# Miniprotein binders against Putative (5-formylfuran-3-yl)methyl phosphate synthase: the designs that were tried, part 33

Target 1, 236 residues: Putative (5-formylfuran-3-yl)methyl phosphate synthase, of Methylorubrum extorquens (Methylobacterium dichloromethanicum) (Methylobacterium extorquens) (q8gek8)
Amino acid sequence: MSDIVSISSARPRLLVSVRGPDEALTALRAGADLIDAKDPERGALGALPPETVRAIVAGVGGRAVTSAVAGDGTGREIAAAIATIAATGVDFIKIAVGGADDAALAEAAAQAPGRVIGVLFAEDDVAEDGPARLAAAGFVGAMIDTRGKSGTTLTSLMAAPQLAAFVAGCRTHGLMSGLAGSLGLGDIPVLARLDPDYLGFRGGLCRASDRRQALDGARVAQAVEAMRAGPRADAA
Below, E stands for the ipSAE of ESMFold2; O stands for the ipSAE of OpenDDE; V2 stands for 0.75 times the mean of E and O plus 0.25 times the DockQ between their complexes.

## First folded at step 18 (miniprotein)

Design N113 (at its last look DockQ between E and O 0.03; V2 from the best seeds 0.00; counts 0 for: pae E 9.6 > 1.5, placed apart)
Fold by ESMFold2, look of step 18:
Structure N113 (fold): chain B 236 residues (1-236), chain A 83 residues (1-83)
Amino acid sequence: as target 1 above (236 residues)
Amino acid sequence: EPSDEDVQYLIELINELMDEAQDLVRSGNPEKATRLIELIQFLIEYADYLAERGDPELAEKLKEYIDRARELLTELQDALSKQ
């Protein structure tokens, strides 16, 4: 095959979840591709205060793509949360979407057109038509994450074929795709082969691999190096 | 560790993705077809991994399917090269 058509653009990007502007700068300096604002103390997909999200956006200063979680609330509550987070200037807004009907999904996506990513939890039964429903509702992307209970990781909850089906579904329907959920550096070679748009991390990049402790810049740099190597650069 | 249901799901998924890749070749989208072929190749490798570690009856069924799937994938790759 020609070198020109080689897979140089297929490498997944590194998303790092941070809890404040200090960690955002740490992740940015270490080379993270996406800076995600998320409160590890407020449940599985906890929103940070809007003022903190604004500080993260200002600190990043356009040097990386930014996202923030808006939450896992009710219909009107989620719509208000999306609008509030949209006003902070982040590029993308993430919400949990399990259990919502199509009308509720469309209403949520309409709060920030072209900017809303739907989060599906691996602990729930991820429906085969989830990507199709999210795309039809107006979402720009979909991702799988975990609620982070002890002993629970993405790969312990979903087999590789299930993850591949999700990524393929996103591709078919024009959605950005993400995989996350208590990932460590060892997960990168295998998950990168599924060709998602990004892999998301926090706990594995924190001191003692504990998501409630501070982000460790050296671990972020290790993840960046592992992402650069990719499965297509390494021989089996 | 792999069950009959797990094997059936994997086979159905590979078949579905193979059909999609064929449609992408016919519709003139070789970049998407190439990316999908790479994913199918990974899933075939995963199936081979399961076959080596699974129940002998499931392993035999899966090996037979893998051989057929590789032949179909090769035909698809040849069709791409003629474009």
Scores: ipSAE 0.006, ipTM 0.427, lowest interface PAE 9.6, mean pLDDT 83
Fold by OpenDDE base, look of step 18:
Structure N113 (fold): chain B 236 residues (1-236), chain A 83 residues (1-83)
Amino acid sequence: as target 1 above (236 residues)
Amino acid sequence: EPSDEDVQYLIELINELMDEAQDLVRSGNPEKATRLIELIQFLIEYADYLAERGDPELAEKLKEYIDRARELLTELQDALSKQ
């Protein structure tokens, strides 16, 4: 039983989505805490080829936590997708849970015990019992992300009380929490107040703020610093 | 329950973003000012959420602050709309 250390860190950790080993090394060197293998061209949870995920894992070499998205499948397709990605050696597998019933959720989590993270979308009705249901099914984390790639940020789609309740629900049920959805550097001090375990980025850390462009290591480093910053000391 | 430290940090953050938003309005950067206004609105909503869950003394302190912050935000929005 791998003690998933509930990272009761007083500060959120940086999750950076990467599309290959090159970006993984860029994110790692800049101080990212979690390297998330994702194809930005294939939706919010676009899966990379397993060989690419294995190359990312090998390149990281245990120097950071790794995750990979398994896709946005439904029902029993979720379980098969998780099993495929679990074989790559990533620490965690992210999957869209969508309208899956409790039996499908339990089957999904059973493919990689202690490693599966459920993703909910802000454009969908995020049920208050979401964390409880995912925990009961055997998930170890829950994240909110956005489906849309139109630049609509998480904070424009969900109210602060809803996000706060989600993070609190994850904590109550022993889940790691994550927040993502077209986040920029300016969202860090705001969303950090909700005390999530992770804040997730892609486009906001790329050149020209375009998720299709190369990851910018300097912007990743700025995000790391922003997460470590308390209130800006400049009011002295 | 929110700590006094967490609440103080939230207030400081709202004040910092408010000052930055005011500067952006004065400098004629409406796009960035609009984004900060959205973030300030989000933080005020979070402050309301905390006030409902805090002790009575904390709740009163936060409510008084939130009322002032909403007034200032309205003034900022009005100034931005006139540019």
Scores: ipSAE 0.785, ipTM 0.914, lowest interface PAE 0.6, mean pLDDT 90
ESMFold2 (binder alone), look of step 18: mean pLDDT 80; pTM 0.758

Design N114 (at its last read DockQ between E and O 0.64; V2 from the best seeds 0.75)
Fold by OpenDDE base, fold request of step 19:
Structure N114 (fold): chain B 236 residues (1-236), chain A 83 residues (1-83)
Amino acid sequence: as target 1 above (236 residues)
Amino acid sequence: EPSDEDVQYLIDLINELMDEAQDLVRSGNPEEATRLIELIQFLIEYADWLAERGDPELAEKLQEYIDRATELLTELQDALSKQ
């Protein structure tokens, strides 16, 4: 009797944004799949000092995937920032797509071949061709996040069809997909249905749900379990 | 194309959240109920998106469910507005 392993619907992986090596270890120990180095005080793409990013990478020690934001710069500034962050040894570098043309996107991706992830903001008009353009430019992933500090969640800013089309577009073009933006534990079962590669968290996994507070390892563990949970078994 | 399993998981999730939202309305937790109503609406919109991409049989099944879920959601919103 061949156990037809029900191909469990692809479960999203947990991305946790951290501001230092201590939070990186907290997230890692709690079961985060990707450790994302960013400064939460400087917005969605707030870059950490390269020395801090190196300390995060060293602390993780290849036990999880690592990423870091290169900042919110444009043009030549972003290219230099990507190169600086790439030298830290992170697996992936996150940058804002913004209003960059195809040539600027290609130049950005070329700073760290096979490692650059484009970030689109939910407060901006997310174009349907976004995944296609990023793939053509040599990006390896695309994420949606929120710019705002208001605590407005992604699901309040973008409709399900738009997010679903984005994830499907990423898949079609061979990009890793990520969804983030003031997510809480309650958003996990909902956004997991869209089948993104990653769901990204910061504030929702911190003490008092404040991104400026310390990361709570117990909340990270709860997120891991929530992402592993299928639909809640009927409370029989 | 959406699988039958994916569709069933979506239906089960919407039903679970609907039941929880109804309980929250009955218990006098309107803020939490409002948040669940928003998530249910989001999932109904996703169900519509899936129906457009399924085979005709799956699309029909989803549409029938969406119609029922939308009616229940409207009733829940009406109940919440009267509190």
Scores: ipSAE 0.789, ipTM 0.916, lowest interface PAE 0.5, mean pLDDT 90
Fold by ESMFold2, fold request of step 19:
Structure N114 (fold): chain B 236 residues (1-236), chain A 83 residues (1-83)
Amino acid sequence: as target 1 above (236 residues)
Amino acid sequence: EPSDEDVQYLIDLINELMDEAQDLVRSGNPEEATRLIELIQFLIEYADWLAERGDPELAEKLQEYIDRATELLTELQDALSKQ
């Protein structure tokens, strides 16, 4: 029998947002698949200074996939920000894309071909053709996140058909798909049913479930275990 | 097209969350029960989305289950509102 069926039932990967190299090592040791450099207390999108991103990349040492936020796609300095973050050695660069037109998106993606992920915010309404537009612009992936200020979680902001259509749209257009937004451990089995490539966390994996507190390695390990509870990808 | 295993896992998950939500309502934990009810509703909506896209066998299996799960969820929501 072929293993093709097991591949189609693959569990999503775990993305953990970290503020520095200490948290990156905590997440890595606990089994996180993606280490994302982001601090929700910094600016609208939580972009970290490039030297901090470099320290995270160095600390991970190629043992996990890395990403970092560069900024908003409508910002006057986004091209320079993408180039700066690309030079840190992260695998993927994230930008917010809500207000940018197609030409601006294409220009942004061209700064780091094959490495740019578009972030859509659940509060801003996610257009049905968003995945098609991002793929045409040259993005490698798309994700939905929340602004997080109210603590309202993704499943309270967007209905299942909207999220399912987003993930399916990403698949149709060859984009990696991510779902994030004030997620907790209980969201994992639910959102994993939609088969996104990644589920993203910070606050739910921090002490007291508070995104301003330190990342808790035991909570990261619980998230890893929860990811394994459903259908499995091939053992590789 | 989701596999039979994926569909069965979804059904089992909804049933597990429903059992947990019933226990929370009985023990007087309205905030936790409300959150599980929201997740159950989300999964029922997802099951409905799958049924609309699936072949006739998938749609039939899911529609019968969706009807039963929706009735149970309504009973649970009514019980919660009386706390």
Scores: ipSAE 0.795, ipTM 0.918, lowest interface PAE 0.7, mean pLDDT 87
ESMFold2, look of step 18: ipSAE 0.751; ipTM 0.902
ESMFold2 (binder alone), look of step 18: mean pLDDT 82; pTM 0.775
OpenDDE base, look of step 18: ipSAE 0.786; ipTM 0.915
ESMFold2, fold request of step 19: ipSAE 0.779, 0.790; ipTM 0.911, 0.916
ESMFold2 (binder alone), fold request of step 19: mean pLDDT 82, 82, 82; pTM 0.779, 0.776, 0.780
OpenDDE base, fold request of step 19: ipSAE 0.771, 0.781; ipTM 0.907, 0.912
ESMFold2, last read: ipSAE 0.773, 0.776, 0.774; ipTM 0.911, 0.910, 0.910
ESMFold2 (binder alone), last read: mean pLDDT 81, 82, 82; pTM 0.770, 0.774, 0.775
OpenDDE base, last read: ipSAE 0.786, 0.786, 0.773; ipTM 0.914, 0.914, 0.907

Design N115 (at its last read DockQ between E and O 0.75; V2 from the best seeds 0.78)
Fold by OpenDDE base, last read:
Structure N115 (fold): chain B 236 residues (1-236), chain A 83 residues (1-83)
Amino acid sequence: as target 1 above (236 residues)
Amino acid sequence: EPSDEDVQYLIELINELMQEAQQLVRSGNPEEATRLIELIQFLIEYADYLAERGDPELAEKLQEYIDRATELLTELQDALSKQ
């Protein structure tokens, strides 16, 4: 019986994307809840080498949840990539849903049972049945991200009702939910109202807000604090 | 169904961001003010989403608030456009 950690009405958790073990340790020390291994130079789902992912997992040492992207491939290519990333010891594997049919989704999820997360892009049509289809295929989570072609944030690409319905759909079908896409610190109090399980960051937590720059531990700590902040108590 | 606590927190957040946006417009920070206006619009859309899914009492409360917040946001946008 996999202990489905019933995440009670807990504040969203912080997902931070990292490109290596040094950034993983920076994110961990700053209080990130999930460390996501990806190459920011290879798009939203740019895969790191398996040896780099293993080094991240070893550096984290079970002190936080880990994930890694398997790339942006489809079909047989993505299945092999999922298996390769699963062997690194990460908790979860992220893949693009794209235009895959139900059989392709089921095949992908079967490469790492109980560990695969589907990624939908805000620049694409996000179907209302997305959470239901992913759950039926054996995914354990779904997230929305941006492809990052324009630097456009998630809140400028998708309306609140659509994002709220997505998060609610994930909850209804027992999926973990995540929201990401060029997020900054100012997006945290807004997107937290939708009650996702995770908010995902990269560029907004880097030097000069550039995803290709080094992760800034102080900005990660600020994000952790913002996720924990209730309404700003007026300083009496 | 949305809780009364969730709705109250949403209203408080919109009010806080509205006050900050008004200060940014007055201080001559149009780019930051524009970003907050976008976030306030997003939260008003979310309030409408909650109103459609709440009981009649909650829906009425949210609709009255949305109308007021939309008026204030329009005034703020008009002030920003004249700078």
Scores: ipSAE 0.800, ipTM 0.922, lowest interface PAE 0.5, mean pLDDT 90
Fold by ESMFold2, fold request of step 19:
Structure N115 (fold): chain B 236 residues (1-236), chain A 83 residues (1-83)
Amino acid sequence: as target 1 above (236 residues)
Amino acid sequence: EPSDEDVQYLIELINELMQEAQQLVRSGNPEEATRLIELIQFLIEYADYLAERGDPELAEKLQEYIDRATELLTELQDALSKQ
């Protein structure tokens, strides 16, 4: 009982997207590693009001890593949006990369140095040099997500070699890597083989597997347990 | 570079999912079986990716397994389509 407390660094880690402080506490209590503030009613990458993001950060109280969506990297207002979200105290800020050119990406990343994660959508033609471009622009991480609200999962949209190359590219360029996109519990052992830093969820961890329904703490706990699963060994 | 342990786990995972999918097809659960088949196909593609990047001995072992797993998956898909 007098053992030194240690923190697991198991990979991948579990990112759970939440819409408010009540869901953030649900995810935290169930063991989520990253608490992501995102509005499920405003498209695939919807920003929550800054007041709500601050409430999430306060509720988490430093007990987990936090992130929040700021918007689309091609938007005229993205620099101001990043600054506003950065002021809430979240650890990381997510923006959609979209068709933004390198200069726009660099300007966006500069608003919160070392804290900006670029989101690439599987439905877009994800370029092989995406990780290199984001690293050169000053991003801290990159992730792939999907735009669909139902039915279309990441593994249906992108082949394994493409996803493996993305994760390897992130590692080569020193970026955190994330994979998301309508994932369910069954995706965890499959996508964990690619060794991303995190897997991202919302809909599959909500009641009825519906992203607009409430987050289900029991499903979050099941995802946490699945993330901790190791290789099976029958007798040895 | 993939380790022997990584490859062994991948093969075991594919085998487990294949057995689950076979049971779902036999039980008349085509929607659930289709979902597992998609995941199995994804993992076979990943195994092929690893074989391309492994040393010659690893690539040979993986390719033999990939060939057998692909045949079994095709048989499973054929069985599913007859339901």
Scores: ipSAE 0.775, ipTM 0.912, lowest interface PAE 0.8, mean pLDDT 87
ESMFold2, look of step 18: ipSAE 0.754; ipTM 0.905
ESMFold2 (binder alone), look of step 18: mean pLDDT 81; pTM 0.772
OpenDDE base, look of step 18: ipSAE 0.798; ipTM 0.921
ESMFold2, fold request of step 19: ipSAE 0.757, 0.755; ipTM 0.907, 0.906
ESMFold2 (binder alone), fold request of step 19: mean pLDDT 82, 82, 82; pTM 0.778, 0.780, 0.775
OpenDDE base, fold request of step 19: ipSAE 0.796, 0.797, 0.797; ipTM 0.921, 0.921, 0.922
ESMFold2, last read: ipSAE 0.753, 0.772, 0.750; ipTM 0.906, 0.912, 0.903
ESMFold2 (binder alone), last read: mean pLDDT 81, 82, 82; pTM 0.773, 0.780, 0.779
OpenDDE base, last read: ipSAE 0.798, 0.788; ipTM 0.922, 0.916

Design N116 (at its last look DockQ between E and O 0.62; V2 from the best seeds 0.69)
Fold by OpenDDE base, look of step 18:
Structure N116 (fold): chain B 236 residues (1-236), chain A 83 residues (1-83)
Amino acid sequence: as target 1 above (236 residues)
Amino acid sequence: DPTDEDVQYLIDLINELMQEAQQLVRSGNPEEATRLIELIQFLIEYADYLAERGDPELAEKLKEYIDRARELLTELQDALSKQ
């Protein structure tokens, strides 16, 4: 039984999406808490080749939590995708769960018990019962992300009460929560108020804020500092 | 339930971002000011959410603050639109 450390940390942890072992080492050295293996060219949940994911896992060497996206498949394709990525040795597997029924969700979670995170998109109607359904199926986490990569941030797509209710629902059902979607450094103090377990970044931590550019280790370090910053001390 | 500390932190953050947005408007940075206005709006919505779930004393404190913050935000938006 992998002790799902309920990260009751008073502060969100930094999730950084990386496309290879080089970016994984950059993120790790800059202080990322979770290194997420993802192909930025293949949509919001673009899967990397399993060999690339294995190289990321090996490069991290247990010094941070690892995840990988399994893709955006539906139905039985979800289960097969999870099984493929689970064999890479990542700690967690992220999968889009949109349109899956409860049987498909249960089959998906059963491929990697205690390791599967469901991803919901902000552009889709995020149902209030989402966390409850994912928990009942055997998922260990839920994340909101944006499907589009047009620069539309999560905070422009979902209202604060909706995101707050999602995070609270995850907590109520014993799920890890994550928020992502074209986030920048300026979103950190804002979204941290909702008390998610993770905030997820890619483009905002890249050169020129372009997700297709190289990950910038200095920007990753700034995000780590911003998450560790309490209320900015300058109001004293 | 939100703590008094959580609420004070939220208020302090809104005030900080409001001051920064006002400076950006004065300095002629409308794009950055617009982004901060969006974040302030989001935080005001979150403050409303907390007020509905807080005790009566906390709810009253937040309501008074939110009303003031919305007024200042409207003034800031009006100033930005005139540039």
Scores: ipSAE 0.778, ipTM 0.910, lowest interface PAE 0.6, mean pLDDT 90
Fold by ESMFold2, look of step 18:
Structure N116 (fold): chain B 236 residues (1-236), chain A 83 residues (1-83)
Amino acid sequence: as target 1 above (236 residues)
Amino acid sequence: DPTDEDVQYLIDLINELMQEAQQLVRSGNPEEATRLIELIQFLIEYADYLAERGDPELAEKLKEYIDRARELLTELQDALSKQ
């Protein structure tokens, strides 16, 4: 599988959500570490058509790690969506895991073993045992995101101990950890203290800070610069 | 577990943001100052988290700093409310 070259864990990786191959190339050229295929017009966790996801994967050409949203739900519908997105060649598949029980989580993860990331929404009162349950079900990662309806930020919805415990829980259970949710450049040095594996962006890196507008390559480059500005873990 | 260098970096970051927020308050930029104050509060909460979890020497260093940082933040919030 194509993975980005790891650098010190003291600096999170940059995930950028894109809606098509042109934005994927913009994010790639600016230095994004993870290119995530997501439809900003379809709510907080909208899936892109499989043909568009395939075009994104082809355009990236193995030069960065890729992921794509499959959606939410349980049972046959999400299983089929995961299988469809898995066939596009993305490295990871993201699904919402709000109200699913353990059996439903395990069934979802089994559709693409070792490739499924569970998305928890900050507005839904993230359970402290969420990482443990996702790991037991076979997920490879977990992330917290927001619905982004009012521009409310992750740090305004969740306190530092909650986010720190989430990241620590992911580490304890061998999951990749991600933090997202209407993040801007100023959030990067702050959230990097929690040592997540990645920070996720779209709206803050788009024109007019509007997730439905085009991705702005200069803003992506600014985020890359901010990710690289902290002290290195080897120096600490 | 965090190292002494990790703790010092966190302290330096809080101090940097505090000085930036003070400048924004003095220059009449309350919206930007409010956002920095929110981020500073978040980092102080994180420092508390580390102090509760860390070894005794780490906890001692952080607790003394946190007390001073909260006093400065309160003064800054009072100054902002007078804008």
Scores: ipSAE 0.654, ipTM 0.868, lowest interface PAE 1.2, mean pLDDT 86
ESMFold2 (binder alone), look of step 18: mean pLDDT 82; pTM 0.788

Design N117 (at its last fold request DockQ between E and O 0.55; V2 from the best seeds 0.73)
Fold by OpenDDE base, fold request of step 19:
Structure N117 (fold): chain B 236 residues (1-236), chain A 83 residues (1-83)
Amino acid sequence: as target 1 above (236 residues)
Amino acid sequence: EPSDEDVQYLIDLINDLMQEAQQLVRSGNPEEATRLIELIQFLIEYADWLAERGDPELAEKLQEYIDRATELLTELQDALSKQ
């Protein structure tokens, strides 16, 4: 009996953005794969205080992957911010790519070798060479997010071919890929078809779908189950 | 290249969402139906992208499905617009 190893298409992992150690524990207990430390009040790349990030890392205790945003700064400011966040013990550091040239990207990646993830925004023109440039600069991952607080979802800002090409580009260049941007539970089955490494959530997993509210552990658990679900079995 | 399994999962998902959207239109939930229509459109665009990356046989299969799905989606949009 040849075990037909159903090459189950690699399921995306759940990234949950948290603002403190309590939310980190909530997300972890609910089954989040990656705990992302960010301040939701300060935009998509709002940095938390290093002491808060350390508390998150300590609370997770190696039971999940950790990341933190270094902020939305540029030049020497972002390099110093990366170094500060790297010292917290997070696995990965997220930064905005913005209008940085290749030298600036390389300098940023060099602050924490093998740990820096580039964030591209869906409201910006996402260039097809983005993954290639980030890989060449020494980044280990790339993700798309939304800048806006308007509640506009990623799927309303970018076409499927663009997102699919981005994920494929990341894979080609050996980068981890992530997709985020005001995602809800209903976006999971759709974006999972693009085969990203991570789908990222905040507001969609909060009470009243408000990013400023507390993270809802039950909604995180629902997202975990949705990531694991194949196409909805027909309700017989 | 997309696997036959990946293509089948995509087709199944589009079909499921189409059925749900049709039910939402019938039940008088136009806002939720509109959101599903947007997601179906997104998945049809993805199916087109996959067809371009598949072998000729897979591409033909996907194109035939896309044509049918697009027709059904148009009918659904027309039904929604009349409410």
Scores: ipSAE 0.791, ipTM 0.917, lowest interface PAE 0.5, mean pLDDT 90
Fold by ESMFold2, fold request of step 19:
Formats: structure tokens, C-alpha cells, sequence
Structure N117 (fold): chain B 236 residues (1-236), chain A 83 residues (1-83)
């Protein structure tokens, strides 16, 4: 599989969820590190049509890392969804893994070896061994997100020790780590202390802080600036 | 383990947020102050988590600061509850 090339080595990286190629270009021009294809109108982890994902990948043109949601579920349905999204050319595929047993996790990861990221929801009981289980199943990464966006943010749902242990567990087991969940600009310096590989945004970077509204390029640029202000920012 | 620079940045961040929250309480912005207080609590909990896992020198430095920051946060929460 191809190596990922980025112009920024600072942690965390900025992941921006977009609903189409216009927003992808907006995020790219503002300096987002990862461009994630997700449908804000189809639940917490809604997949975009594959043709839309292809358009996003083509528009980005290798200038940033790309990912896309394949959905949730188990068995043949999610396996087919992973294969379909994998064929679009995105670098990583995200699926929800809350209730899956180890066999189901391994079957899902095998559909796109080295490219599948497991999404855990903060509202569920996030098991301490979640990173170990996902790594053993063949996932490349894990992230925590939230199901609902109405007024409840990641830091309100999970205590700092839980999030810190999750990030440390991912590092121990060689997983890429991500934190998301109704984040705003003020969360960046706080969550960056935990040193995840990326922080994920949509609603806080949209007009009116509403994930169903258009992505605001000026807010994306503000988030990029905030990411680069930390002690681990690139020197040049 | 975090570097001394990382630890000092964490301390400075907590102090900056505390000062901002104090300004919001004084200026009558309780909703915004409440959010900063939640973020400060989160960072204090993180500092405590680091102290539990750090070497003795790191743990001692962080614990002294955690005790001071917790006292200030409690005073700020009390002031906010009177608004």
C-alpha cells in the first residue's frame, strides 16, 4: 500500500469532515491535513455516495490525506460497503465498531488491509482494551466520536483519564489515534495536550456551528492556526 | 512521558483559561464561563493522570500545581454560582 505524504508533521493533525468536492477544496485551501468524506444528514457515521467520494478524492488530488465513512453494522453488508469505499481511492475507511466481537472486527479489517479505522462512540462504554482489540484485529487506527451533536461535546462525555488512556493505548499498539465529537476551536489547545494523531471537526467549522450548514473556510483556517500554535509545531 | 516544555505549556494553558474564565464571570457571561470551567477541570484531571504515571519529580511538581489550581477553580465555581 502507498505511504501517506504530508506537508505537516505537527501533532495533532486537523481532520475536516466534508460532504462534497466543493467543501473538500475549501478545507484543502485552508490547510486541513485530513479530508474526511461523511454525510452529516445520515446519522453519526453516514456514508456519502461512492461517486461523491470519488469526486472528493479527485479534487484533493493527493495533496492531503483522505478518508471516508463506510458506515456501521456487521457481516456482508459492512464488508460490501468497505469494499465499495475502498475502490474510490481514499486512503482510509472508517466504520463504527461499538458492538462487534473480535471475529467481526477481523473480518471488517480484512476487507481493506491496513486502511480501516475503527470509530468508538463516547456515549457507549469505551472498553480500556479497545485499542488492543482493534490492533489485534488488523485495524490501522481508532478514534472516538460522538453520536449526538446537540450541545454535548467529547470532553463532557468522557473524562480526561479515559481519553488519555485511549490515546496512550493506541500509541502502545501502533494505531493512529483520533478524537472528535462536537469540537469547537476552544477544544483544540485542550485536546492537543493528549497528543492524538488528529482532531476531527465538522459542526464547529460550519456556519452557525451547525454540521448541516456549509463549511466555513475562515473557521477552518482558524483551526489550522490553532493546531500549529502548540509546542510541537513545525519549525519550518 | 511529557517533556518539561510540554508540562509547562499545560500549566500555562490552565492559567490562561482560568484568567479568561474569571473575566467572563466578572463581565456577566456565565454560559461561556461554565464552558471554560469544564475545560479547566478536564485539564486538571489530565495533569493528575500524568502525575500518577510520571517519575517522582514530575508527580511532585504537578501535584503542587494541581492543588493550587483546584483551589482557584473551586473559588471561581463558587463565584459563578452566585450569578
Amino acid sequence: as target 1 above (236 residues)
Amino acid sequence: EPSDEDVQYLIDLINDLMQEAQQLVRSGNPEEATRLIELIQFLIEYADWLAERGDPELAEKLQEYIDRATELLTELQDALSKQ
Scores: ipSAE 0.795, ipTM 0.919, lowest interface PAE 0.7, mean pLDDT 87
ESMFold2, look of step 18: ipSAE 0.742; ipTM 0.901
ESMFold2 (binder alone), look of step 18: mean pLDDT 82; pTM 0.776
OpenDDE base, look of step 18: ipSAE 0.788; ipTM 0.916
ESMFold2, fold request of step 19: ipSAE 0.784, 0.791; ipTM 0.913, 0.917
ESMFold2 (binder alone), fold request of step 19: mean pLDDT 82, 82, 82; pTM 0.779, 0.783, 0.781
OpenDDE base, fold request of step 19: ipSAE 0.773, 0.784; ipTM 0.908, 0.915

